# VHH binders against Type II restriction enzyme MthTI (mthTIR), part 9

Target 1, 281 residues: Type II restriction enzyme MthTI (mthTIR), of Methanothermobacter thermautotrophicus (Methanobacterium thermoformicicum) (p29565)
Amino acid sequence: MSNLLQAIMNIKSIQERNLGSYKGVQDSKNRMNQMGVTLEVFLKDAFCNTFDIENKDLVYSEYFSYLGNQNNPPDMILKGGDAVEVKKITGIKTSIQLNSSYPKSKLFVSDSRITEACKNCEDWEVKDIIYAIGTIPNRVLKLMFFVYGDCYAASPSIYQRIVEEVKGGLHSTGLEFSETNELGRINRVDPLGITDLRVRGMWIIKHPIKVFKNIIPPESIKNNNFNLIALMKAEKYKQFPKKDRKRIEAEDNIEVTDVKIKDPDNPAKLLDSVLVRYDEI
Below, E stands for the ipSAE of ESMFold2; O stands for the ipSAE of OpenDDE; V2 stands for 0.75 times the mean of E and O plus 0.25 times the DockQ between their complexes.

## First folded at step 1 (VHH)

Design D05 (framework vhh_8pnl_2)
Fold by ESMFold2-Fast, scan of step 1:
Structure D05 (fold): chain B 281 residues (1-281), chain A 119 residues (1-119)
Amino acid sequence: as target 1 above (281 residues)
Amino acid sequence: QGQLVESGGGLVQPGGSLRLSCADAGFTFSSYAMAWYRQAPGKERELVARIYSGGSTNYADFVKGRFTISRDNAKSTLYLQMNSLKPEDTAMYYCAALRYWDSGTYDYWGQGTRVTVSA
């Protein structure tokens, strides 16, 4: 079984390893670029500790109960553990485009967007979700940010209100419409009855660097060759195996710090959280 | 309130050593991550070394094995031991204090201390 703390340790290990020769002017400290792999493969290898393994698919099947994609979320589910959504962006401040579903603080098995394969990948009802956001300017991984959904996204009721209001507004038009998994579909909008309108939602959420600027100073990121940042509620951190917590707390060049973040449901309240950082200057 | 005051800079020959010090005045030193930055003439400011409140350290590749960052919380002082100095190390060196765990983020910066590596 794997978890985020183990993945962080594995990323540190491979990042510090001198793997020998590199291609042209590629950043020699960026193991993802050196190995020619995608961010998704890099993260699978981080959870499985398979960076140097030839037969990765067999090991992946031991650690993941589900592997998805953009059309079949989430990108990964750890066996007995967290769900992971991978987002690749090229700018440090670029907002994150989510699929047609609103931002998720948790993943529920009842979610209409997940496949039957995902619902049946193991016996589960709810999973914590990690947004794994890789910032890759000029093809170099500069920032790897892991943020738990419940630190970042508001409760479902906040987003569902917006969805319901938009759907209600469409119904108020008095036009013919059909059942849809999107915000709306209005049929036969033209006099000949040959045009249908599909209304699709595309949710956008601010980059965690913009959201958590009060606890992550911009100057602490700007001059580093590589930054790894992980943010979770204190309660989540305590749920990791004691062995993994003690290991990461004792690791040189990894800082584990108690922080307070604004409650996504009420910014007047603060939530106890844990910030894990590995910086390569 | 609070300020950082650097000292220990000077002129040194290539291969020589210097020890920089940074003393804080007016804040809780032991709760801050501390860093040394430098700015060479005509270049941007860059991070040299960082030491966290828990004592772990990070170094820029260009100083690994030559520089050592340390802190003395009882004396509220940060140090940078610089060995095997090169002409490329010539710069103004700045001390910085970074706060991670509280509502509101703020940075303290010193005025800098000059290091010149030349005959």
Scores: ipSAE 0.000, ipTM 0.182, lowest interface PAE 17.3, mean pLDDT 81

Design D06 (framework vhh_7b18_3)
Fold by ESMFold2-Fast, scan of step 1:
Structure D06 (fold): chain B 281 residues (1-281), chain A 119 residues (1-119)
Amino acid sequence: as target 1 above (281 residues)
Amino acid sequence: QVQLVETGGGLVQPGGSLRLSCAASGFTFSRYAMGWARQVPGKGLEWVSYITSGGSTEYQDSVKGRFTISRDNAKSTVYLQMNSLKPEDTAVYYCARYWSGLKDYFDYWGQGTQVTVSS
């Protein structure tokens, strides 16, 4: 029912960039968590066109098959469509923290970290993932970057190999090893047997503006009041309804450009992709 | 079949102006970056300017302030307005379809139009 092209059109139409005054979020002591929740609500409203609706939870249930959180990923799944992970940062940074989960090119129903509710929210095997990365200095949204996982993250086997190598290194110490949801735990490392070492991995990925600087010149972002950027494979773009593609291509002040990006699994190979930009000067 | 057809070249005196036009067909023009490259006699091809689908422009340092690239998506045409022409601007000018952000990578270009700046 809804898709990224419709969300981009809705974001353009609303013209609201101060998320500090955005409705539906209670002021809390944790400003960072508060703003992440506000961005998540803003994006749900973008997909549903519910910025001005009183009881938007009912409309949300019509557009989303699943709504999650950081502990129960993904943050949202569109009915018959894409999964979305939301990341909030306070300034333009070199890297994005992804917690204990490695970067996902796709969401598979077999993923051990998603709930049964997520697995059963509809009849599905695999979904495209959108990373929705908002840069919100002083509670004002300055950059909204939507990047499909398969443009940005390598295949799972790349990350799983690293996990297995680290676990193998821990196991090869000859110490008492046990498995955890992290990389592992080494028990009783001291002579008295009173110290355990827990090894926790935290994945970090470069911000897509740093990754894709060849197709998004830094000077094109620096002085604008707001930048919206979306990056997807050409084949993904073709999957959107023809009416949504025609609408966005005809829209004033939105650029739709064919670009080439490096394949995340093989940087010697180029992938046909589509870049969508909307900027406010 | 992609076609790019350049017009507007000719002979002009130093300090003069010319406007080049490139009529594109065979693809969705509004989705592509377009640009101009030139071949000076005895030298290789050099990039001159490009314009993204949304109108953002970039220029070679030697032409900044003198040349202006623009496009008309309704006419599937890209233009290069050349002012304050110098003898060094004498070249065959080619219209090209670019991949945005890869200004040395283009997949199609026209047959070229000759620009001669001499007295």
Scores: ipSAE 0.000, ipTM 0.177, lowest interface PAE 19.2, mean pLDDT 83

Design D07 (framework vhh_gocatamig_d2; at its last look DockQ between E and O 0.01; V2 from the best seeds 0.00; counts 0 for: pae O 13.2 > 2, grease 24.5 > 24.2, SAP .671 > .668, placed apart)
Fold by ESMFold2, look of step 2:
Structure D07 (fold): chain B 281 residues (1-281), chain A 118 residues (1-118)
Amino acid sequence: as target 1 above (281 residues)
Amino acid sequence: EVQLVESGGGLVQPGGSLTLSCAASGSIFSYYALAWYRQAPGKKRELVAGISSGGRTVYMDSVKGRFTISRDNAKNSVYLQMNSLRAEDTAVYYCATWYDLSKGYDYWGQGTLVTVSS
């Protein structure tokens, strides 16, 4: 079984072999990476350690219970393990676009936006979700940030209350409505009754580097060729196999530290968490 | 803001040596990882060598053992010692910082030409 700690160590290995910059992610122009890959493929290779393997699909099928598409979350589910949602962005100053889905603290099988194949890929009801956020200026991956949803997103009820308040405001207008998973749909708004209005949320969230600057001061992020940061609750870290924890803690250029973060549901409460950093050229 | 100025390029015969220098303006030079890139005519720019703020180095395979990158934080300078030069090393060489996450861009020099020919 693969996990995030294994992926981090595999990323360190490939970055060190490629001058601190794996140029195979999105539109690589380096001749040594003639077949460019998306960030999603890069991450699949990280979990499976398949950067150098020709027949990757067989190995992927051994490690993933679900591989998604661009239209439905999540992007992947590790067998018996976490879900992963991949986001790519050109810089840390731009908020991360989440489209019509508010950020998720966890992935639930009841989520209407996931496919039946995803619901049925294993026997599961709830999974931890990793937001894998790649910062890719000029088509080269410079920052890989992994953050678990329960460190970053509030509980669903907080977002759902906002959704219901907006829907309630629309329904109070006395106009003709239909049921929808959108924020609102108002039918027949024109005199001929041939025009419907659809209201969809466009959720955005701050880059985790901005959110967690108190434990990752900006000056501590050296202007290196590549940085990797991972953040998880301490209880999650302890769930990884002991051999993987021992291995990553022994890695020369990887720091594993205990930190406290604000609870996304209640900022007066602090959560015991683990910060993993790899900052290399 | 950091400004980078390269020097030391020129014409050299195959097998010869050159030392490129990159002088930086800015009091925070010691906090930057820096790199040398090169661009030959008709080719894309490629990373040649890099050095972290802590002095760790990386090299492209074709220059390992021939080129040495170093830094002198007291002089705000980065150097590229190029030995055993080959015709294929002919290029404009650029000094650059790695991407500055806090500002959202890299700092680049204007380049210095290295020509390796008889």
Scores: ipSAE 0.000, ipTM 0.302, lowest interface PAE 12.7, mean pLDDT 80
Fold by ESMFold2-Fast, scan of step 1:
Structure D07 (fold): chain B 281 residues (1-281), chain A 118 residues (1-118)
Amino acid sequence: as target 1 above (281 residues)
Amino acid sequence: EVQLVESGGGLVQPGGSLTLSCAASGSIFSYYALAWYRQAPGKKRELVAGISSGGRTVYMDSVKGRFTISRDNAKNSVYLQMNSLRAEDTAVYYCATWYDLSKGYDYWGQGTLVTVSS
């Protein structure tokens, strides 16, 4: 089986072996709907340790129970482990587009936006979710940020309340209203009855570098180096195998630090967390 | 997205050879790992051989050294070369894409019958 700590170690290993094959050639055209996007392939290889292997699909079946894409989230589910959602940006602090899905603190099997294949890939009810955010200016990976959803997104009830209030506002207009799986549709708004208004929600979340600036100072992100940062709750870190924790804590050029972050559901409360940083030499 | 059509099945004597071919329609054949499965009457389908998009192969123990899987991406085809055939190799052979983690299912051909009999 694989986990985030093993992926970080594998990224460090290949980075020190001149990773130049992952310079974003396949990302020059937007191909997020298909396998073969460079960041997605890079991350699958990180979890599977398959950077030097051409026969990857057979190996992937040993480490992943599900592989999705932008239209069929999440991008990956580790066998017996975490879900991973991949986001590619070109600006180092650009906000993250989440399409029609509100930010996820956890992935629940009851989620209406995941496929039947995803729901049935394992016997599961809930999975921790990692947002894997890669900053790739000029086709070069400069920042890889892994953040667990429960450090970053509020509980579902926060976002669901906003959806319900917006829908309620649309219903209260007294206009011809059609409910849909979007926020709403108002039919026949013009005198000839030929115009409909479709209201579609698209969620945006600030980049984790902006959110966690108090524990990751902007000046610590070096423009000339590859930067890798991972953030998780202390309890999540303790759930990783002891061998993986010992390995990463002993590794040169990797810093594992206890930090405190604001609770996404209550900013007056602090959560014990672990920050993992790899500094390229 | 991908449709698979098998050919090359037939009657062959024990110790003989036969080559199965599988032709795929679709524009992303080179992305898929592919496999040959077989099913004898009253038995469940079993994996005979698999080949990754990069050419890594896997075989069931009873066919190792006798069968060879190969692919030709330019022709959108996968092949199973079967040598030293035995009576127990008699089955309907199916071409399929390797397990598609995104769909939870494989694309399957309709099958081709191989009979090994004297």
Scores: ipSAE 0.020, ipTM 0.359, lowest interface PAE 5.0, mean pLDDT 81
Fold by OpenDDE, look of step 2:
Structure D07 (fold): chain B 281 residues (1-281), chain A 118 residues (1-118)
Amino acid sequence: as target 1 above (281 residues)
Amino acid sequence: EVQLVESGGGLVQPGGSLTLSCAASGSIFSYYALAWYRQAPGKKRELVAGISSGGRTVYMDSVKGRFTISRDNAKNSVYLQMNSLRAEDTAVYYCATWYDLSKGYDYWGQGTLVTVSS
């Protein structure tokens, strides 16, 4: 079984950072989405160590229980392991758009946004979720940031409350609504009754580099070099296989440090966390 | 500019009934939703009932079965029939009209006071 530590080691082992010429990705007619797709493939290869392997589908099937689509989270689920949401951005200053979904501290099988295939991909109720955020200016991966949802997102109840408030506001209009997983679906908005309106939310979350500026100096990312950063709770780190932990800790060019971060639910509370950092020279 | 004028409020005993009326000015009445809100002292304004242009109605849970919202497009008016009134129904009742979906309710009346007391 693969995990984030293995993926990090695999990424470090390769020198390829140009995703514009990444092998194994079919050229899409939609260039705007191409880098996102490529990043996803890159990450699959990172988890599976298949950067130099052809016919990767068989290997993917061994390591992943679910591979998603662009419309439904997550992008992938490791067998018996974590869910991964992949986000591509062009700059560190750019916020991350979460289409129709609020940030997730964890992934729950009861989530209305996940597919039936995802729900049934294995026997699970709750999974940790990794936000894999790749900063790719000019088709080159400059920063790979892995952050676990429970370090980054508040509890679902916080966001759900907002959703409910917004929905309540919509429904206060007295307009005709249909049931939906979105914020609202308004029926027959025109006199002829032939037009419906779907109200969808776009959640925007700050880049983790800005969120965790207290433990990650922004100046350290200004280099033209590749940076890899992973952030997780200390408890999560301890759950990784000892072999994998020892392997990462033995690397001289990888820093594994204990840090304190604010609890997403209560900034007055600090969480023991682990920061993994690799700066390519 | 749409003006809303509420009427019908007053003092009523528990178990009593009142009918609130809201007269709207302007030509947009038949195309947009209308609603009644209320605000009790020290409380937030809350939706009581709404009615779409097509006649769909919504109610807050506490007034279901007791209150009825209706509209008369010919009179450019919306009504709130309140039956079985309770002390907790005491509030200033406001009429609101929806004009622009992006802005929410665009216009509010001045309100009418409903006092339910023995």
Scores: ipSAE 0.000, ipTM 0.226, lowest interface PAE 13.2, mean pLDDT 88
ESMFold2 (binder alone), look of step 2: mean pLDDT 81; pTM 0.828

Design D08 (framework vhh_7b18_3)
Fold by ESMFold2-Fast, scan of step 1:
Structure D08 (fold): chain B 281 residues (1-281), chain A 120 residues (1-120)
Amino acid sequence: as target 1 above (281 residues)
Amino acid sequence: QVQLVETGGGLVQPGGSLRLSCAASGFTFSSYWMGWARQVPGKGLEWVSYIYSGGSTEYQDSVKGRFTISRDNAKSTVYLQMNSLKPEDTAVYYCAKYHLSGYRDSFDYWGQGTQVTVSS
């Protein structure tokens, strides 16, 4: 079984191996961070420890109960474990575009956006969700940020209420509506009856570096280094196997720190959390 | 105006069952977390269970495995199925609509309550 702590250790291992392999080459750090694969493949390899393996699909099937994509979320579900959503950005601290899907604090099996294959991949009702956000300017992975949804997104009721209020406002116009998975579709709005209007929501969430700047100072992000940051509730951290927690806490160049974050549902409350950072040497 | 009306309370013997219902009106029911809290004689209000707008549920440790919360959005009703009742479950049970944030202790409104008495 794999989990985020194991993935972090595997990423550290491959980064340090690559540093050693490119020793003596000018601009070696730029070359070591160059991605030869997609972020999605990199992350699957991180969870499976398959960076050096040929024909990875067999091993992937042992570790994941579900592999999806943008149109069939989530991107991954670990067997008996967490769901993972992958977000690729090129700009430093660029906000994350979620399109028609509001931010998810958890993944529920009742979610209308997930397929029957996803609902039935395991016997489950709710899964923790990790947003795996990679900052990749010019195909170079500079920042890998893992944040659990319940540290970052508000409860569904917050976003669902906004959706309901917008839909209610549209319906109050007395226009002809058709069934849609979007906020609204209004038919034949012009006198000739040849124009339909789609009303689509686009959700945008601030990059976690901006959200958590008080516990991750901007100056701590090094331009010439690969940066890895993971944020989770203290209770989530305690649920990882003791062996994995002991290993990561003993690891060189990995810091595991107790921090407080604002509750996404109530900024007056602070949540006990754990910040894991790997800074390459 | 928001209105919550509880029904289904009564007297029951230890080990028995009761089903509480809460009929809600005056708000978009499907958009809110709903829950149950109880006032135990000699103690303060304590939360019992809540159900997320998406259908997921949480329970106080002492009722896990015995109580089941559910909702019917078409009827704007939340239910609490109580099995294996104990004398300690004797309380006035309140239906609660949660604030926009959805916290266990973050209530906008309570109903008037329904009495549950588990006989000695």
Scores: ipSAE 0.000, ipTM 0.115, lowest interface PAE 20.0, mean pLDDT 81

Design D09 (framework vhh_h_nbbcii10_fgla)
Fold by ESMFold2-Fast, scan of step 1:
Structure D09 (fold): chain B 281 residues (1-281), chain A 125 residues (1-125)
Amino acid sequence: as target 1 above (281 residues)
Amino acid sequence: QVQLVESGGGLVQPGGSLRLSCAASGFTFSSLYKYALGWFRQAPGQGLEAVAAISWSGGSTYYADSVKGRFTISRDNSKNTLYLQMNSLRAEDTAVYYCAAYSRGYLTSDEYDYWGQGTLVTVSS
């Protein structure tokens, strides 16, 4: 069984081990850059503590009930635990492209975007979802941001209402429609009947650093160092095993602080949350 | 040899104010040690209740709903002293107040490392 606090500890461990192995004057390198692995593989290794293991697939099967990809979301589901969606960007300020999938506060088994394999990977109805956003300029991981969906995305009804209103507006035009798995397609919109209009819902969400700037001042992000930030509701933090909370709270270069964030469903309401930061020295 | 010593308690009338101090010896509140500091209280016949906490940097604070807007927590790392300014005191605030320090920096942790002996605050007319 693994969770985000264990992954953070494993990332810290591998970063510090890499620093201890450097000789002379060398550029600071993270494990992902040194190993030549993808962000997805780096994160799987973080949850499983398999950075230096040769037979990774066997260990992965012990910790994950599901491993997906961009076309078959989410990227991973921990056995008895959280879903993880991985996003790779090259600029710290870049908004995240979510493509045809609206932002998810939680992952529901009824979600039309997930496969039968995902729905059947274990007996579940709902899972917390972590957006794991890696900023990788020039192939070097500089910022790893873990944010739980329910701190960041509004409830499904907000996005579904927009989808339904757009579909309703398209249907009210009285033009010829064809069946699609997107917002709509209007056929033969021109007098010659040679032009079709495809309406595709492509969702974009602002980077968490922009959303939570009052909690995470932009000047606190060091360009020359690896930065790790995790944000979760206080209730979620309390649900982690006591041993994992004790361990992360005892770490020298990890700060665990109570913060308040605006409720994604009601910005007039504040939610008690926990911010975890690891800054490479 | 690590000690936390509270002072400033006493008898006060409803609506009055008190300032509690907690002096640390045997260790420092510097940012290098990352101690989170808090105030707890135990009213007669009740269990221990968290009142307020402050992060090692002073940038984050926590207050129980029962005291929010009335109490203010602050720290002076150069003096190794934690403070609790208590305003608009009520009979329900009558309790023994304890200072506590947590070396791991988490404000609402239930596992504080060091505790004071307590100081009695009585709110009575």
Scores: ipSAE 0.000, ipTM 0.120, lowest interface PAE 20.0, mean pLDDT 79

Design D10 (framework vhh_7mjh_2)
Fold by ESMFold2-Fast, scan of step 1:
Structure D10 (fold): chain B 281 residues (1-281), chain A 121 residues (1-121)
Amino acid sequence: as target 1 above (281 residues)
Amino acid sequence: EVQLVESGGGLVQPGGSLRLSCAASGFTFSKYYMSWVRQAPGKGLEWIGRIYYSGSTSYNPSLKSLVTISRDNSKNTLYLQMNSLRAEDTATYYCARLGWDYSRTYYFDYWGQGTTVTVSS
């Protein structure tokens, strides 16, 4: 079985940061999304400890109950463990685009948007979800941020409320609508009745380095060759195997600190959390 | 505006059956967990069960053999089927919507007005 603490140790052990020459992928030239695919392979290798080996798919099947993609989320589910969603960016931006799916604090098996293969990959009801956000300027991984959804995203009811209010506002216009999985489809908007408008939602969330600047000062990452940051609730950290917690706490150049973060559902409340940092100066 | 409207209550004889309905409006019904809760005269609230987005259910162990919760997302309607009713099942039955918070705790954020079931010969 694998978990985030093991993946962090594996990433530290190899110290490979140039993803442009990463041995995980070399075929199938698609420049538009190539680095995103390479980051996904790198992260699968981190969870499986399969860096620089061939026939990775056999080992992946031992550690993951599900492997998805952008159209069939999440990107990964660890057997008996967490779901992982991967995001690649080239620089620290004010926003990360999450497509038509609102930010998830948890992954529920009842979610209508996940596939039957995902629902049936193991016997589960709810999984913690990790957003794995890699900053890769010039094909070099400079920042790897792992943040648990329940530290970062509000509860589903908050986002569902927004969707419902937007849909209600669209319907109040008296325009002709058709059934859709999007926010709305407005039919025959022109006098000839030949133009339809698709109203598509794209959720945008601030980069976690901007969200958590109070516990991760920007100056602490400016001149480092590589930064790895992981953020989780104290409750989650305590659920990792004792051996993995002891190992990471004893590891050279890894800092494990207790921090407090604002509750995504109520910023007046603080949540006990654990911050894990590994930096290459 | 979120509205939940229960119906189907009334007088029923001991050993009888009833099916309650809850009509939901003002929100995307298919995206929310729903629950049934009852309150007997002079007693506190008693949770009956919940139903997930997809139709999977979880019940109060004391009531599991007596009730079935289902939903029809195409009609925005929640149902409670009750069998083998007893005098102690006399209560006001509420339809409630569930939210999920960061602590993995469900909370009731909207309630219906309730429908009364009276079990009497």
Scores: ipSAE 0.000, ipTM 0.111, lowest interface PAE 19.4, mean pLDDT 82

Design L01 (framework vhh_gocatamig_d2)
Fold by ESMFold2-Fast, scan of step 1:
Formats: structure tokens, sequence, C-alpha cells
Structure L01 (fold): chain B 281 residues (1-281), chain A 126 residues (1-126)
């Protein structure tokens, strides 16, 4: 059984080993040659502690109930635990592209985008979801940000309202309308009746460093060092096993602090939260 | 081309009421989030109330239950109904518009707004 606190500890361990082991490998440009898959593998290894194991798939099957991809989300579901969605960006503080899926505060088994394999991987109705956002400029991981969806995304009703309003607006044009799982398709828009317009929604959410700048000052993100930040509600933190909480609180170079964040459903309201930071020095 | 014009400010006694109005032109009003900010003498500008394009509202804790924000898309206007006014509500009130689409999670930060009005003074005299 694994969780985010264990993954953070494992990431710290491999980073500290690597600081002493990189002798003359600085001339190699092929260390991270496939960025998206490489970040996903790095994160699977973080949850399983398998960074240097040859037969990883066998160990992965012990820790994950589901492993997905871009077309079959989410990227991972921990057995009896959280869902994880992985996002790779190369620009510092670049906004996160969510494509056709609106931001998820939680993953519900009723979600139309997930497969039957995902729905049946466990007996479940709802899971907490972690956005694991890796910033990798020039092929080097500089910032690993873990943020729980319920700290970051609004409730589904907010986004669904916008979807329904846009669909209603398209229908109200009086043009010939076809049903679609996207925002809409308007048929025969040209005089010859040979052009159809397909309207697709592409959701974008601001990087959490920009969202949480009031509790994570920009100057605290160090150049030339690896930065790890994790943000969760206080009640979520308390649900982790006591042994994992005690271990991370006692760990050198890891700061665990109580913070207040704005409620994604009402930014005038503050939510009790926990911020975990690893500073590589 | 874009204009936000505030009205309804003035002098009022403690416990009184005022309605601020903000008339907008030059943009697709229904697609914008709108907010009322205030700046009291010697203090920084702060969010009082906001309303998203989808109709969700936010309020500063000290005005909840006393102030109500609303919008009228047909009239391109946003309103702030202020009841039970207190001396500490004395400030210049600003109307602001943010071209953020489909986001209920943004932080309502002053430096992120696209358009601002010139402000209207509200004085609560004791």
Amino acid sequence: as target 1 above (281 residues)
Amino acid sequence: EVQLVESGGGLVQPGGSLTLSCAASGFTFSSYALAWYRQAPGKKRELVAGITSGGSTVYMDSVKGRFTISRDNAKNSVYLQMNSLRAEDTAVYYCAADRTYYSGSYLWEPDEYDYWGQGTLVTVSS
C-alpha cells in the first residue's frame, strides 16, 4: 500500500543519492529522452520505490489497481487510494492543458471519460485525485508539484453549467444542429451545404505556482535546484497513516506547514491545508 | 473602447444603504467575471465582492450578509447593494472586469484584471 507521503520520501531519497553519484555524466544529453513517459515512469517508481528494479511491471501491479494513459485516464490509481493525473510542461509556470476534460476536484466512477476497466479496477464510487505536474525545462526536472484536485478545481457543477450554456447558445443560432459529446456540431454552414463546423472545448487551468503565489512566494522557487511542493487539505493529511506523517515531519530538509488556501468554489472563504516542501539545498 | 462607469456613491450615515452600479461597454459583457474592489485611506485595494460569468458569487467575510452583488447581462451592468453600512466601509469603490473564461478557481487578484473603472467614493459618516 502506497500514498503521496511515501512517494515524496522516495523522491527525496533518490535525489540525495543522485547528487553524490553524478560523476562525468554531465555531457550526456540522453538522460531524459522521452519526457512524457519518462515522467510517468519516474512517478510510478516514486510510489513503488522501484527506481533501480528491472522487472518493474510485477511490482507496479502490487501497488496500482489501474494504470492508464492520455486516452484512458487517469494515469494511475493506487490500490485502496488516490488517483493520479500526470502533466508534463517545459515552460516555467506554463498553464496546464486539460483538453476535452474540465478540471476534476474528485474522480467519480460515473465519469464518462473513464473506461470500464477503470470503473471495475476496485469497488469504488469516488477517489481523491492528485495532479502531478512536472516542469522539465531543457529536459531536466526542476519542479515537481503535487496538488489535490479539491484544492485546485471547482466543483463539477460550475464547469458543467458553462458546458450547458455554450451548447444552448449553439442550438439557439437556429442552424442545423447535430448531437455530439463535445460542445456541438453545426451542419451545412456554407451555401453549397458542404461544410460542417465542429466545436470542441479545450480546458486550460493556471499553474498552481501562479494560483498559490500567496503561500508559495515566487522567490522561494530556487534556480538550479530541484523543487518539490505538495498541497492538500488538512483533513486529507490527517487521513494518511500516522507512521507516514511522523516520518515526513521528522525528515531533514522537508518542511510540513499549516497554510490557508482560498476555497475553489468560493475564494472569499479559506480552507485549512498542509503544504509539504522538499528543498534540495 | 472598453469602459466601466461607476455610479451610486455618496455620503450616508451608519446603518444606511447605498446601491452602486457599474455600466460596461466595449466588450462581450456576459463572458466576463466582474468584481467590486475598495480602497480605504492608507490601505491597499481589497476584493469586496465578485460574480463570475456563470453567476457564482464571492464575498469578503466582513460584508457577507450585508452586501449583495448581482449582474444584468441585458443591461451590461453589475450592481453592489450595500446594507447596514459601517464607518469602516468608507472607501473608493472600483468596478473591475476579468476576461477569464471557464474558471471558478482563479484567485480574484487585482493585478490579473483586464479592465478597471475610475472609482466612486462612499463615505459613511458618524
Scores: ipSAE 0.000, ipTM 0.204, lowest interface PAE 18.1, mean pLDDT 80

